# Ledger of designs, part 149: miniprotein binders against q53ft3

Target 1, 195 residues: q53ft3
Amino acid sequence: MFGCLVAGRLVQTAAQQVAEDKFVFDLPDYESINHVVVFMLGTIPFPEGMGGSVYFSYPDSNGMPVWQLLGFVTNGKPSAIFKISGLKSGEGSQHPFGAMNIVRTPSVAQIGISVELLDSMAQQTPVGNAAVSSVDSFTQFTQKMLDNFYNFASSFAVSQAQMTPSPSEMFIPANVVLKWYENFQRRLAQNPLFW

## First folded at step 16 (miniprotein)

Design Q21
Fold by ESMFold2-Fast, scan of step 16:
Structure Q21 (fold): chain B 195 residues (1-195), chain A 83 residues (1-83)
Amino acid sequence: as target 1 above (195 residues)
Amino acid sequence: SPIQEEFEKLMERAEYHFEFAEKYYELGDKEYALLYFEFAARLFRKAAELAKKNNDPESYKEAIEYAEEAQKYAEEIQKELEK
């Protein structure tokens, strides 16, 4: 139902379903990640009156997850970009002396999506520092995201002759993906904030 | 009072959504701006209902005015996206 994208990494489209209404993506080496994109695959819309709350978690010093609300995805807003660099564990030490001698152990963070009523989502407040605030950095990240996603999607393209019928699996023609990519590129070049 | 405490919490959350909507609007993300203005209007309306129940006309007026402002912005954005 959902996808997760980090610039420079393979897109994830197979969330682990941990409950009827909860989905999780693993983010290994999360300390190297600045931004994450969460999006709906478009095959199954949310039921009327429902949407998805997007959370980020990292392991604390005891290995326990610390969850923070990043934002939402809905049928009207099926994709969003979030800044997670300010939310990572170990961000508390900015003193030069402390930074020089610390040893960072890479850990696995998670993106969680909880399917909730819109009324419930409205009662929650996302962390403010996850919102992308710089037009330049946002445009650069978006272009990198487009390139990565298009290349990944195209790597799975098969010809009509190579297709095996599978009624549970949906396919999107490569031509449609290409048209979307070209349209988005053109619009982004004309106005970085068109979307 | 418990009703006044709940009113203040609703107003605070609604104000947060309103400001977040303005931020996303400035970033050019009209879909998110719309969502957050709608959330703000919903919570301001809920706060107004609590003020009415508590026979507090001053708080009711304040909440309704903010709800109407948020709703106005949401409607403007909705019209732009429908085009």
Scores: ipSAE 0.501, ipTM 0.831, lowest interface PAE 2.0, mean pLDDT 76
Fold by OpenDDE base, second read of step 17:
Structure Q21 (fold): chain B 195 residues (1-195), chain A 83 residues (1-83)
Amino acid sequence: as target 1 above (195 residues)
Amino acid sequence: SPIQEEFEKLMERAEYHFEFAEKYYELGDKEYALLYFEFAARLFRKAAELAKKNNDPESYKEAIEYAEEAQKYAEEIQKELEK
């Protein structure tokens, strides 16, 4: 039902179902993680009127889990990016996992997804700055991509005078676009959030 | 002048790529280092051509020197990658 992605790591598609309505992903070496992507796999939608509250848990100084509400995923918003790097020293919030006996290991954080009523979710307040706006992320990505492309492609631009008798136009070899794409895809594959 | 403005923009972009090339090289990513040095070199050469058109020999010389430096690094990295 859910997937979890950390940049530079293999995608997790097998959440541990700890309850009928609760799913958990383990995040080893969480201290090195800046962002987490939580997404629906598209196989099973939320029931009508329900969504998922996404929580982050890390061990405190006493080894006790500190849970924080990151945000939400829904059928209408099936994926979300969360910044967790700044939360590692934060205070816990009310969470549905408190009564759950979840095995915890030092240095391993967890992403918890609780399937809840949308109306109930609307009453909850995520921790500040945890949720990265999809719009903002997309905008940033698009801008960086375009800038990168422009800078790359324009470096190969040649005057038409160098190619043909007509001197007035600039040309960029078509293979430049392909080269850029391949390189960009390589970087994206290495780190989806490299921008 | 428009030509001077374009020259400055090219130099700025070239410098940006040059710096990133160095950074990537330091990080051990030689392929990207190579790529960005090549970008820098090409942009510096374009800047040089603009300077030439603008009858600015000092700017031309500067741009050419940077282009040669970037090209040199690119060539060195290319040799490393071929080993």
Scores: ipSAE 0.012, ipTM 0.295, lowest interface PAE 8.2, mean pLDDT 80

Design Q22
Fold by OpenDDE base, second read of step 17:
Structure Q22 (fold): chain B 195 residues (1-195), chain A 83 residues (1-83)
Amino acid sequence: as target 1 above (195 residues)
Amino acid sequence: SPIQEEFEKLMERAEYHFEFAEKWYELGDKEYALLYFEFAARIFRKAAELAKKNNDPESYKEAIEYAEEAQKYAEEIQKELEK
C-alpha cells in the first residue's frame, strides 16, 4: 500500500504491517537523512473517508522511541515530502504506535503510517515545518532547474559572427542541452532534492 | 559603448558563477563547484574575445586571467573527484 523513499537509497515498497491499520518502515542511519518521501503505491487506495497519518520515530537519549506526527497522505494527496533532519531533537506527540513493542536499534528510525478517519486527521496538528509544501518544492525545483539550464547553456553561447559571416545573433550548440540534461539527471538521481 | 556594456555584463556574470563555485566547494559539493568554475571560465573567455574584437587589450588580459584562474580551480576539483 505504501512506499518510502530516502534520497540515495533504494525505495522501500514493503512496509511492515504491525497492525491492521498500521504500517512501519525502518530507516537505518537516520541521522544522515534530511527528507523522506512517503507515497501510496497505487495498488490499494484508502477506504472512503480514510487517510494515513504519517509519523516519525527516533530513539531519545534513553533509547525510548519519540514519535512525531509529520503529516498526512490521502487518496487525493498520495505522496508527501517530510523534512526530518530538524526533528531529531524534538518533543514527542500523541501517536497511535505507543502500544506496539517495536524493537529498535539506536541508529534506526521509523516511519509509521496509521490509517485513520479523515475527520480525525483534520483535528491533528503535525509538527511544524516537517511537511514540505509540494507547491513550494515544485517552485524551487523549477527555478533551480531553469537557472541551472540557463547558466550552463548560455556559457556555451557563441555569436553568429563566430560561426559564419553573419549578423550578431547568438547560438547555443544543441548538444549543450543534452549535456545539461545528462548532468542534471545524474544529480537528480543521486539526490532528488539536491536543489 | 554597447560592446563595453556587454563585456561588463559578461564579467559580472562570470564573477557571480566563480563566487558561487567557491561557495559550493565550501559546502562540500565539489561537483557543483566544478560546474560553476567551468561556467565562469567559459564566460570569462567570451568576455576576453569580445574585448579582443573591441581592441581592448587591458580588458582582454583581465578576462583571460580570470578565465585561467577559474579553469585552474576546475581542474583541481576534477582531480579531487577522480581520487
Scores: ipSAE 0.017, ipTM 0.265, lowest interface PAE 7.6, mean pLDDT 79
Fold by ESMFold2-Fast, scan of step 16:
Structure Q22 (fold): chain B 195 residues (1-195), chain A 83 residues (1-83)
Amino acid sequence: as target 1 above (195 residues)
Amino acid sequence: SPIQEEFEKLMERAEYHFEFAEKWYELGDKEYALLYFEFAARIFRKAAELAKKNNDPESYKEAIEYAEEAQKYAEEIQKELEK
C-alpha cells in the first residue's frame, strides 16, 4: 500500500505488515538520512473516514525504540516529506573513543504507518518541525522524482494473467524499481535540471 | 468541573489544528491545509457535542461557530484543489 523514498537509495515499495493496520519500513544507516518521503502506491485508497499516521522510530543508547509522530497521509494528501535530521540522537554525542572495542549491533531506524480513524488522527499532535513545505526547491525536486517514478513504473505494468494478483492491488515488478533508479540517476548526471 | 476541563482541552486542540492549517496554506501546501482545517472542524464539533450534553448553550454556540468557520475554509480549499 505504501512506499518510502530516501534520496540516493532505492525506493522501498514492500512494507512489512506487522498487523492488519500497521506497516513498517526499515531505514539502515539512518544517521546519514535528512529527509524521508512516505507515499501511497496508487490504486488502493484508505477506507472512508480513515488515513495513515506516520511514525519514526530510532534506537536509543540502550537499543530501545523511541517512536515519534511525524505527520499523516490520506487520500487527499497521499504523499508527505519529513525532515528527520532533528530527531537523530548521534550527531552531537559522537566521540572517537565511544566504542572502545565494544561490538555494536547495526543501528536501524524505522518508518511506521498506522491506519487509523480520522477522528483518532485529529486528536494527535505531530512533531511540528518534521513535515516539510512544498514550496522549497528540495520538496519540489522530490515531488518531480516521485512523478518520474510513477510514469516510469506504470510503463511496465503487468497484466493479471502474468501474476496471481488481488483485483484491488497494483503490481510492480522488482526490477522496474532498479531500472527507475538507474535511469533517474543517469539522467540526473547528464542534466541536473532535467526534473 | 471535569466536563468543562475536557471541553477546554478539545477547544485548545482544535485551535492548534486551525492555526497549523493556516500556516500550511500560507506555505502553499493546500492538501495539508485542507486536512488540518478538517481536523479542526471535527474536534470543534466534538467539543460542541460535549457542551450540548452538559446543557451549556453558550459553549455549544461558540464551538459550532468555530467548527463552521474551519469547515468553510476546508470547503474553499477543496474547491481550489478540484480546479
Scores: ipSAE 0.273, ipTM 0.718, lowest interface PAE 3.4, mean pLDDT 75

Design Q23
Fold by ESMFold2-Fast, scan of step 16:
Structure Q23 (fold): chain B 195 residues (1-195), chain A 83 residues (1-83)
Amino acid sequence: as target 1 above (195 residues)
Amino acid sequence: SPIQEEFEKLMERAEYHFEFAEKFYELGDKEYALLYFEFAARIFRKAAELAKKNNDPESYKEAIEYAEEAQKYAEEIQKELEK
């Protein structure tokens, strides 16, 4: 139902379901992470009147998880980018993950998603400045995502001599991917809100 | 009174969401601005319901006026996003 993306890492689309309404992603080596994107996969929308509260957890000096509310995703706002680089020294937020038995590893943080009524979500207060709304920060992160996608896609490029045609496969010329990447980057530089 | 304390806490929370909405709008994140204005309106309406049950017409009027203001901003942003 959900995806989690960090620049330079493989996208995660298989959250661990820890309750009927609660999902968790592990973030290993989280000290190297500045931003995290949480998004809905678009296959199944939230039921009417419901959304998702997004939390971040890291182990404190005593190995105890400290949960902080980052923000929300809804059918009308199905993706959000969060800055986590400044949150590791903060105090915990009110959260629904109190009794969860999650293995605590010193360098592993977690993203938690709790499916809740919109009325319940309205009663919660996110930590300050976790949601990224700065055009510069968003543009920089988007450029890194584009680079990651292009590098991933180009890793499948093969010469004509290496082609083994199959009716079940579709092929996209590497040159088309490069042209799309260049066009997108050019348009993004001219107007970050063009899309 | 306990009801008055609950009312004040709801008003404070709604004001916090309203302020967040204004900041997001200023920064160009209209979708988040819309979400937070809707949250503010929802909480102001809950505060108004408490004031009504507590037979406090002045607090009810205040909360409703803020709820309507938040809803008005939400509707305006919704129209902007439709363009």
Scores: ipSAE 0.115, ipTM 0.611, lowest interface PAE 6.3, mean pLDDT 75

Design Q24
Fold by ESMFold2-Fast, scan of step 16:
Formats: C-alpha cells, sequence, structure tokens
Structure Q24 (fold): chain B 195 residues (1-195), chain A 83 residues (1-83)
C-alpha cells in the first residue's frame, strides 16, 4: 500500500505489516539520512474517513524504540517529505571520541505508518519542522545560497578612502551587487524556476 | 478548570494546524494546505463544543469563527485543485 524513498537508495515498496492497521519500513544506517519520502502506491486508497499517521522510530541509549509523529498521508495528500535530521538523539558530537567508545550495532531506524481515523489524526501535532514542502526545500536552499554569496561579496566592500590603487584591478560597486540580489530574490519569490 | 485547560489545548493545536496550512499554501503545496485547514476546522469545532458544554459563549464564538475561517480556506483550495 505504501512506499518509502531515501535519496541515493533503492525505493522500498514492500512494507512489513506488523498489525492489521500498522506497517513499517526499516531504515538501515539512518544516521546518514536527512529526508524520507513516504507515499501511497495508488493501488488501494484509504477507506473513507481514514488516513495514515507517519512515525519515525530510532533506538535510544537503552535500545528501546522512541516513536515520533512526523505527519500524515491521506487520499487527498498521498505523499509527504519528512526531515528526520535533528530528531535523532545524540545528533552532533559532545565529545570528540564519543562514538569510539560505543560498540557499534547496526543503526536501524524505522518508518511506521498507522492507519487511523482522520478525527484521531487531527488530535495529534507532528514534531516541529519534520514535514517539508519540496518547493520550500528548494526555495530555502536557493535563499541560503543567495544570502551566502551576498554576505561574502559584501565582506570585500571598502570606502574610496581605504582603496589601494591597483592599475589592473576591477571594482564592482556594492549597490550593483545589492540590486542583483534584490532582483533575483523577488523573481525567485514569483517563480522558483524562472532561471 | 479541567474543561478550560482542554479548551486551550485544542485551540493551540488547531492554531498550529492553521499556521502550518497557511505556510504550505504560500509555498505552493496546496494539497498539504487543504489537509491542515481541514484539521484546523475539525479541532476548532471540537473546541467550540467544549466551550458550549462549559457555558462559555465568548470562547464558543471565538472557536466557531476560526473554524468557519479554516473551512472557508479549505473549500477555496478544494475548488482550486478541482480545476
Amino acid sequence: as target 1 above (195 residues)
Amino acid sequence: SPIQEEFEKLMERAEYHFEFAEKHYELGDKEYALLYFEFAARIFRKAAELAKKNNDPESYKEAIEYAEEAQKYAEEIQKELEK
């Protein structure tokens, strides 16, 4: 009924059914995963008034599964992209040798899908910032890239009083860079694919 | 009161859904926006029922007005998707 996709990996379309209303996908080496796409295969719709709650599970320090609600899929919204980076316990190093002191077991997380009533789904709030729009992700990346370039270029701005004469050096006025940045940002907001 | 606390939690949950729907609508994800406006409307209506049980007409009015607003946006998006 469901599929699960991670960039750079083979798509999974055979979820393990663990109960009448519950399905799981294994995510090996989940520490390398930032985003997961969950989708319906389109062959069997949810019964009227039902949908799927999408959960992410990872083993805690005691090996116990910790389940977090990522979001939902429904007949009207049969696919969703979820950001799981930042939801993992211990993400980022507190000690430079911390990982060296742990006997490594396979780092396997799970995506769980629970078929639930829409009224029940509406009673829950997903963890913050897990669900993402593909348009939002592209726009965020592009905006960060624009900000990075503008900040980098602006770091070289000097007043005429601070200029050292160089006969072969070219200068671009800072206001030209600003005008380009503003124009590109405005056009991107109108249509992310304008370029 | 316990009923007032439950009302406030429902209002916060519905507001979360509403804001999420607005954000995703602006990003062009109309299907996700529709889903979350419908969720917001459902939970605002549930909050309104709770306010009615608690004999709180001001809270009832507030919740119903938000439910109607969320429902209106959901219906508008549904029409856009049907075109």
Scores: ipSAE 0.046, ipTM 0.551, lowest interface PAE 6.9, mean pLDDT 74

Design Q25
Fold by ESMFold2-Fast, scan of step 16:
Structure Q25 (fold): chain B 195 residues (1-195), chain A 83 residues (1-83)
Amino acid sequence: as target 1 above (195 residues)
Amino acid sequence: SPIQEEFEKLMERAEYHFEFAEKMYELGDKEYALLYFEFAARIFRKAAELAKKNNDPESYKEAIEYAEEAQKYAEEIQKELEK
């Protein structure tokens, strides 16, 4: 349902589902990460009135996870960019991942997504340092790349749904990811600023 | 009082959402601005309901005015996105 992107790394599109409403991505060598992007793959929307709360977890000096709320993704805002470099020494937020408070391997962080009611999401306050400025060219490029990926994947998913009248569950085929990648590379080669 | 502390926490949370929405709008992220103005309106109205039950008309008026402002911004941004 979700994807996670870090500049210079392979995109992750297979989150580990750790509960019915909870998904996790591992971020190895997180000390080298400044920004993380979280996005919906476009195949399965959130049910009406629901969205995703996005959390970041890093191991503290004792190896215990410290969870911080970064922000939200919803059907109306299906992708978001978070700055995590300033959060690595911060304090933890209230979080729904308490059952998973295990001692972590050093240098491996996690992105957690919890599917929640919009009313519950509104009652939470993300950490201040997670707010991302879209002024710099890297942030703008990353946002445009995500918009491109989401639109491409969503377009294909709609076509697939039209061919399958009553799917029990929707999926993104691996070849859709490959087609997006090829299209993005072609566009970038023609005009690096097409984004 | 405990009720006043709860009211203040709700107001601070809603103010955070409101300010974040304004920042996102200025940066051109209208979808994020819309989301957070809607969040701000929800929490300001929750604060207003608490003040009403606590028979505090001044706090009620303050919270409702902020809720209405947040809702107006959300509605205007929604209008911009539909064009």
Scores: ipSAE 0.273, ipTM 0.715, lowest interface PAE 3.5, mean pLDDT 77
Fold by OpenDDE base, second read of step 17:
Structure Q25 (fold): chain B 195 residues (1-195), chain A 83 residues (1-83)
Amino acid sequence: as target 1 above (195 residues)
Amino acid sequence: SPIQEEFEKLMERAEYHFEFAEKMYELGDKEYALLYFEFAARIFRKAAELAKKNNDPESYKEAIEYAEEAQKYAEEIQKELEK
């Protein structure tokens, strides 16, 4: 039902179902993680009037789990990006996973998804700045894409002097654009957050 | 000279890509490391050609050595990805 994606890591599509309405992903070496994407696989939608509350859990200085509400996923918003790097010192919030005996190791954090009524979700307040705005994500993507294109294309640039006796202009072979596109698409397909 | 300035800019850019490639490799992103080692190699070669045109054999040698190093790493990574 759910997937979890960390940049540079394999996508997780097999959540541990800890209850009928609760799913958990393990995040090893969580201290190196900046962003996590939680998404619906598209195989099973939420029941009508329901969505998923997404929680992050990490051990505090005493080794006790601290759960924080990151945000939500719904049939209308089947994916979300969360910044977790800044949450390591935050206070815990009310969470539905308190009764669950989840085995934890010190270096492993967890993403928990609780299937809940949309009306109940509307009453909850996520931790501040955890959800990455679509605008910011798009801006970052666009910038990295353009930078990657420029770096790639410019590496193949030749002057007119190198091509013909007319030396006044730089040229980039047309096939360079195609090669860049193919490579970029390949990376994007493998890891949508490779940048 | 303008040619020397351009050479230095190319070398700086290539070095940046080379270092980035090393970092990506350390982080386990081999495909990205490969890509930027290839970038570095090509740009170093461009710098070398510029040095050659400017009759600067020392700069040419330096750029070629870095280009060969970058290419070597790219080839090694490519082999790793094919396994």
Scores: ipSAE 0.016, ipTM 0.279, lowest interface PAE 8.0, mean pLDDT 79

Design Q26
Fold by OpenDDE base, second read of step 17:
Structure Q26 (fold): chain B 195 residues (1-195), chain A 83 residues (1-83)
Amino acid sequence: as target 1 above (195 residues)
Amino acid sequence: SPIQEEFEKLMERAEYHFEFAEKYYELGDKEYALLYFMFAARIFRKAAELAKKNNDPESYKEAIEYAEEAQKYAEEIQKELEK
């Protein structure tokens, strides 16, 4: 139902189901992790009126888990990026995982997803900047990537008069690339995670 | 004081949610904008309550004003979504 992605690591698609409505991913060497992507696999949607509250857990100085609400995933927004690097010194919040004896290794953090009513989710308070900085960073990265591609492609642009006939080669009109770029920009602006 | 520190933390947290809501709105994601404005409003209200308990009318006023602003934006977005 859920996937978890850390940059430079293999995607995790097998969450540990610790309860009927609770799923957990382990994040080894969590101290080196800046961002985590949580996403729906697309196999099983949330039931109507439900979504997923995404929590991050790290061990405190005493080895006890500190859980923090990062944000949410829903059928409408099946993926989210969270910055977790700045949360390692944060205070814990109320969480639905407190009653679960999850075996923890000191170097392993956890991402927990709790399937909850959307109405209940609206009453929760995520930690401050977990999603904000991630969205900005992702948007900036994507924009740079797009600009790089466009600049690269446009550097090869020639007028029809400048073209040397090459029957074995296929050519793409620059306008097609531009239209793609514009459409992608529009979609990105509407939803940075539209893909 | 510990109460003042807690107040400031709540205000900062609410401000982050508020800013995030604005960004979502700018991105055209009205549903999330709505959600985070609601978060901001709620946290600002909590800050206000704390200020009230601390007998700090200025901080109370500030927090309430921000809460009302966040709530107003949430309501406006809700209306847009119903259209």
Scores: ipSAE 0.000, ipTM 0.203, lowest interface PAE 13.3, mean pLDDT 79
Fold by ESMFold2-Fast, scan of step 16:
Structure Q26 (fold): chain B 195 residues (1-195), chain A 83 residues (1-83)
Amino acid sequence: as target 1 above (195 residues)
Amino acid sequence: SPIQEEFEKLMERAEYHFEFAEKYYELGDKEYALLYFMFAARIFRKAAELAKKNNDPESYKEAIEYAEEAQKYAEEIQKELEK
């Protein structure tokens, strides 16, 4: 139902579902992350009166997760960008992920999404330091994500002479990826919110 | 009293939402500004109902005035987004 992206990294669209209403994305090498985008995939809306609370966690010196509330996603606000570079030290907040108190791998942070009633969300206070400009920061972050996707896809390009027959695999011409990339960049420059 | 303490906690939470709404509005994020003003209005009204049940007209008036202010901003932003 959800996606997560970090500038310079491959987008994640397969959250680990850890409860009926709880989803988690892993963020390795979190110390290099400044911003994260959380978004709904657009296929299934939240039921009326519900939304998602977005949390960030990092391992403390004992490997225990420290959770902080970043904000929310709703049908009216299905994507949001958060600054996490200032949140890698400090006090944790109340969180619904208590049953997941397993000591984590060093250097791996998490984004957690808890599906909740809007009334319950209204009773929570997000950290203020995560707020960012929707236009400038999101455009820059989207451009970096776009660059990352193009570079990743292009890393699989091989000449016909280097191809091994693999009937079970699909291939896309590199020039098609380039044309999509250029078209998306042009459209983004004209209107950052066209999509 | 415990009821007065609960009222103050609700007022504080609603004020935080109100401040977040103002911050996101300044950042150009009208969708978040709308969401947080709606949350502020909801919690201010919850505080007002608590004051009303506690027969505290002064606290009721304070909370309802803030709720109406937050609701006014939410409605204005919603009209902007609907255009």
Scores: ipSAE 0.452, ipTM 0.806, lowest interface PAE 2.3, mean pLDDT 78

Design Q27
Fold by ESMFold2-Fast, scan of step 16:
Structure Q27 (fold): chain B 195 residues (1-195), chain A 83 residues (1-83)
Amino acid sequence: as target 1 above (195 residues)
Amino acid sequence: SPIQEEFEKLMERAEYHFEFAEKYYELGDKEYALLYFIFAARIFRKAAELAKKNNDPESYKEAIEYAEEAQKYAEEIQKELEK
């Protein structure tokens, strides 16, 4: 239902479902992360009156998780960019993950998505300066994501002569990835919200 | 009253979610049906709390009964998906 993207890393589209209405993405090496994009995959919309509250958690100096509300995604705004660099451990907001047994390592942060009533979400205050709401910023970070994905995928390209027979593995020609990249970039230039 | 109007709007929204859940279950979209029933139950419970604050026991009972029905369907679908 959701995707999570960090500039310089591959997109994650397989959230861990920890409850009927709660989803989590792991963010290893979170200290190197400046921005996170959270988005809906477009397959299933939220029911009327519902949306997703987006939380960020990292371990404090004592290894205790600190959950903070970053913002929201809704049917009307299915993607959001959050600046997490500069967020400090301290007093976190009251959060819906408090009673959950979520195991994490000391060096791994998490993005949590809690499906909630829009009316309840409207009464909550995200941590200051986390949300990046401009279309220009969205376009800039989407372009960085696109570049990072293409560069990473291309780094695994091998000639047919270098391939070892493996019937259980699927391969995509590098030219197909290039065509996708060029098409996406062209579409993004015309309308940043086309996807 | 403003409280009564808010209660009625919550009941209406919950009913829409309940109907969508039934529709999607019939279409075989069990995951979507599960989410709609969970949302319906939640909104019905919010309506019940509003009725409780407004000292309206009849409206409270109505909302709670619908919330429990929605939750029961959600639990049944969750069990189906676990198989």
Scores: ipSAE 0.000, ipTM 0.204, lowest interface PAE 15.8, mean pLDDT 71

Design Q28
Fold by ESMFold2-Fast, scan of step 16:
Structure Q28 (fold): chain B 195 residues (1-195), chain A 83 residues (1-83)
Amino acid sequence: as target 1 above (195 residues)
Amino acid sequence: SPIQEEFEKLMERAEYHFEFAEKYYELGDKEYALLYFFFAARIFRKAAELAKKNNDPESYKEAIEYAEEAQKYAEEIQKELEK
């Protein structure tokens, strides 16, 4: 239902369902994270009249989560980018995860998504300037990104049967493709319109 | 009346959630089915409270019966996912 993207890391599409209406993604080594993109996978919409409130949590000195509301995703705005750098020292927001006594390991943060009525979401105030942007038509955006990556990678792929050894043949090292993908993800997380 | 109109809209929304929960369960998407059944139950219960305030015991009973059915399915799916 949801995805979570951090620049330089593999995209996560398998959230842990911790309650009927609550989903979480683990973010290990969160001190190195500046931006997080949260998105709907696009094939199955939210139920009518509902959306997702997006929260960020980090462990305090006792391993207890400190939850902060970052913003929202809805059928009309199915993805959002959030700046989380600087929030590790912030005070916790009022949150729907409070009844769940989830103690976290040090250095592992979480993105939480609470599925709520749109009317209830309208009454909530996100922390500071966490929301950087909202991406429209996230299904199209995600598909375009995936298609662009595979098209680029495929342009350098040849079957062994079609391979011809030649000094004039140009080969791209695998690490260059990986670096391009990581750079694309990083830039995308900071500004979805950079490309 | 405004209360009657609100009741009918809530019942319609809850039925929408209930039907999609059944559909997603059949498709094997148990997480989404659980979500839809859970919210169907919650919205049916809100409709029941409006019927109670409107002194309409027939509508109250109908809404509660649907809420209990949706809650039962949600609990069954939650147990399946915990395994």
Scores: ipSAE 0.008, ipTM 0.323, lowest interface PAE 10.1, mean pLDDT 71

Design Q29
Fold by ESMFold2-Fast, scan of step 16:
Structure Q29 (fold): chain B 195 residues (1-195), chain A 83 residues (1-83)
Amino acid sequence: as target 1 above (195 residues)
Amino acid sequence: SPIQEEFEKLMERAEYHFEFAEKYYELGDKEYALLYFYFAARIFRKAAELAKKNNDPESYKEAIEYAEEAQKYAEEIQKELEK
């Protein structure tokens, strides 16, 4: 139901279910992580009135998790980016994971998702400014990523004269990739969190 | 009455969760089915508490029976996932 993306790593789509309403993703080598993206896989929505509270945990000096609320994902906003650099110190927020006594390897952090009623979620306050709302550095990073992807994809472009009929192989016209790139860039400029 | 209206809203919401869980269990999404049978049981129990406050033993019994059914399905799915 959920996905987790860390900059510089492959996407994770298989969360570990640790309770009926709680899911976790492991984040090895968490000291190198600056941003985390959490999203719903697009095929299964939350039932009406429910959403997911997103938490980050790191091990304290005794190997016990310190949980912090980052934000939320809902049917209306099924993806969110969080800046976790600078959140690796301090006291944890109030959280539902404490009763589970989850102890992990000292070098492994976790993203936790707790499925909750929207009314309950509205009463909670995320730590600091974890959610990215309008950040120039994030916009610049995203633009560079888009440029890199477009350049990479375009490097495989071939003319129609060079194509052979292959019913088992799919082709995407290069101008369609350019249209997607331009649309995404424009939307990002209008609202950095439209995605 | 306001309590009766809130009871009916909770029963309806829990039933939607229950049907949602059944649908996704049939599709093989067992983790999702477990989650929503669990929440259906919780909401049915909340409805039962309102019926108890309203001195309505018939509605209380109905809500508890549905809660126990949802909990039973959640426990069965949890056992499947443990294997």
Scores: ipSAE 0.011, ipTM 0.422, lowest interface PAE 9.0, mean pLDDT 73

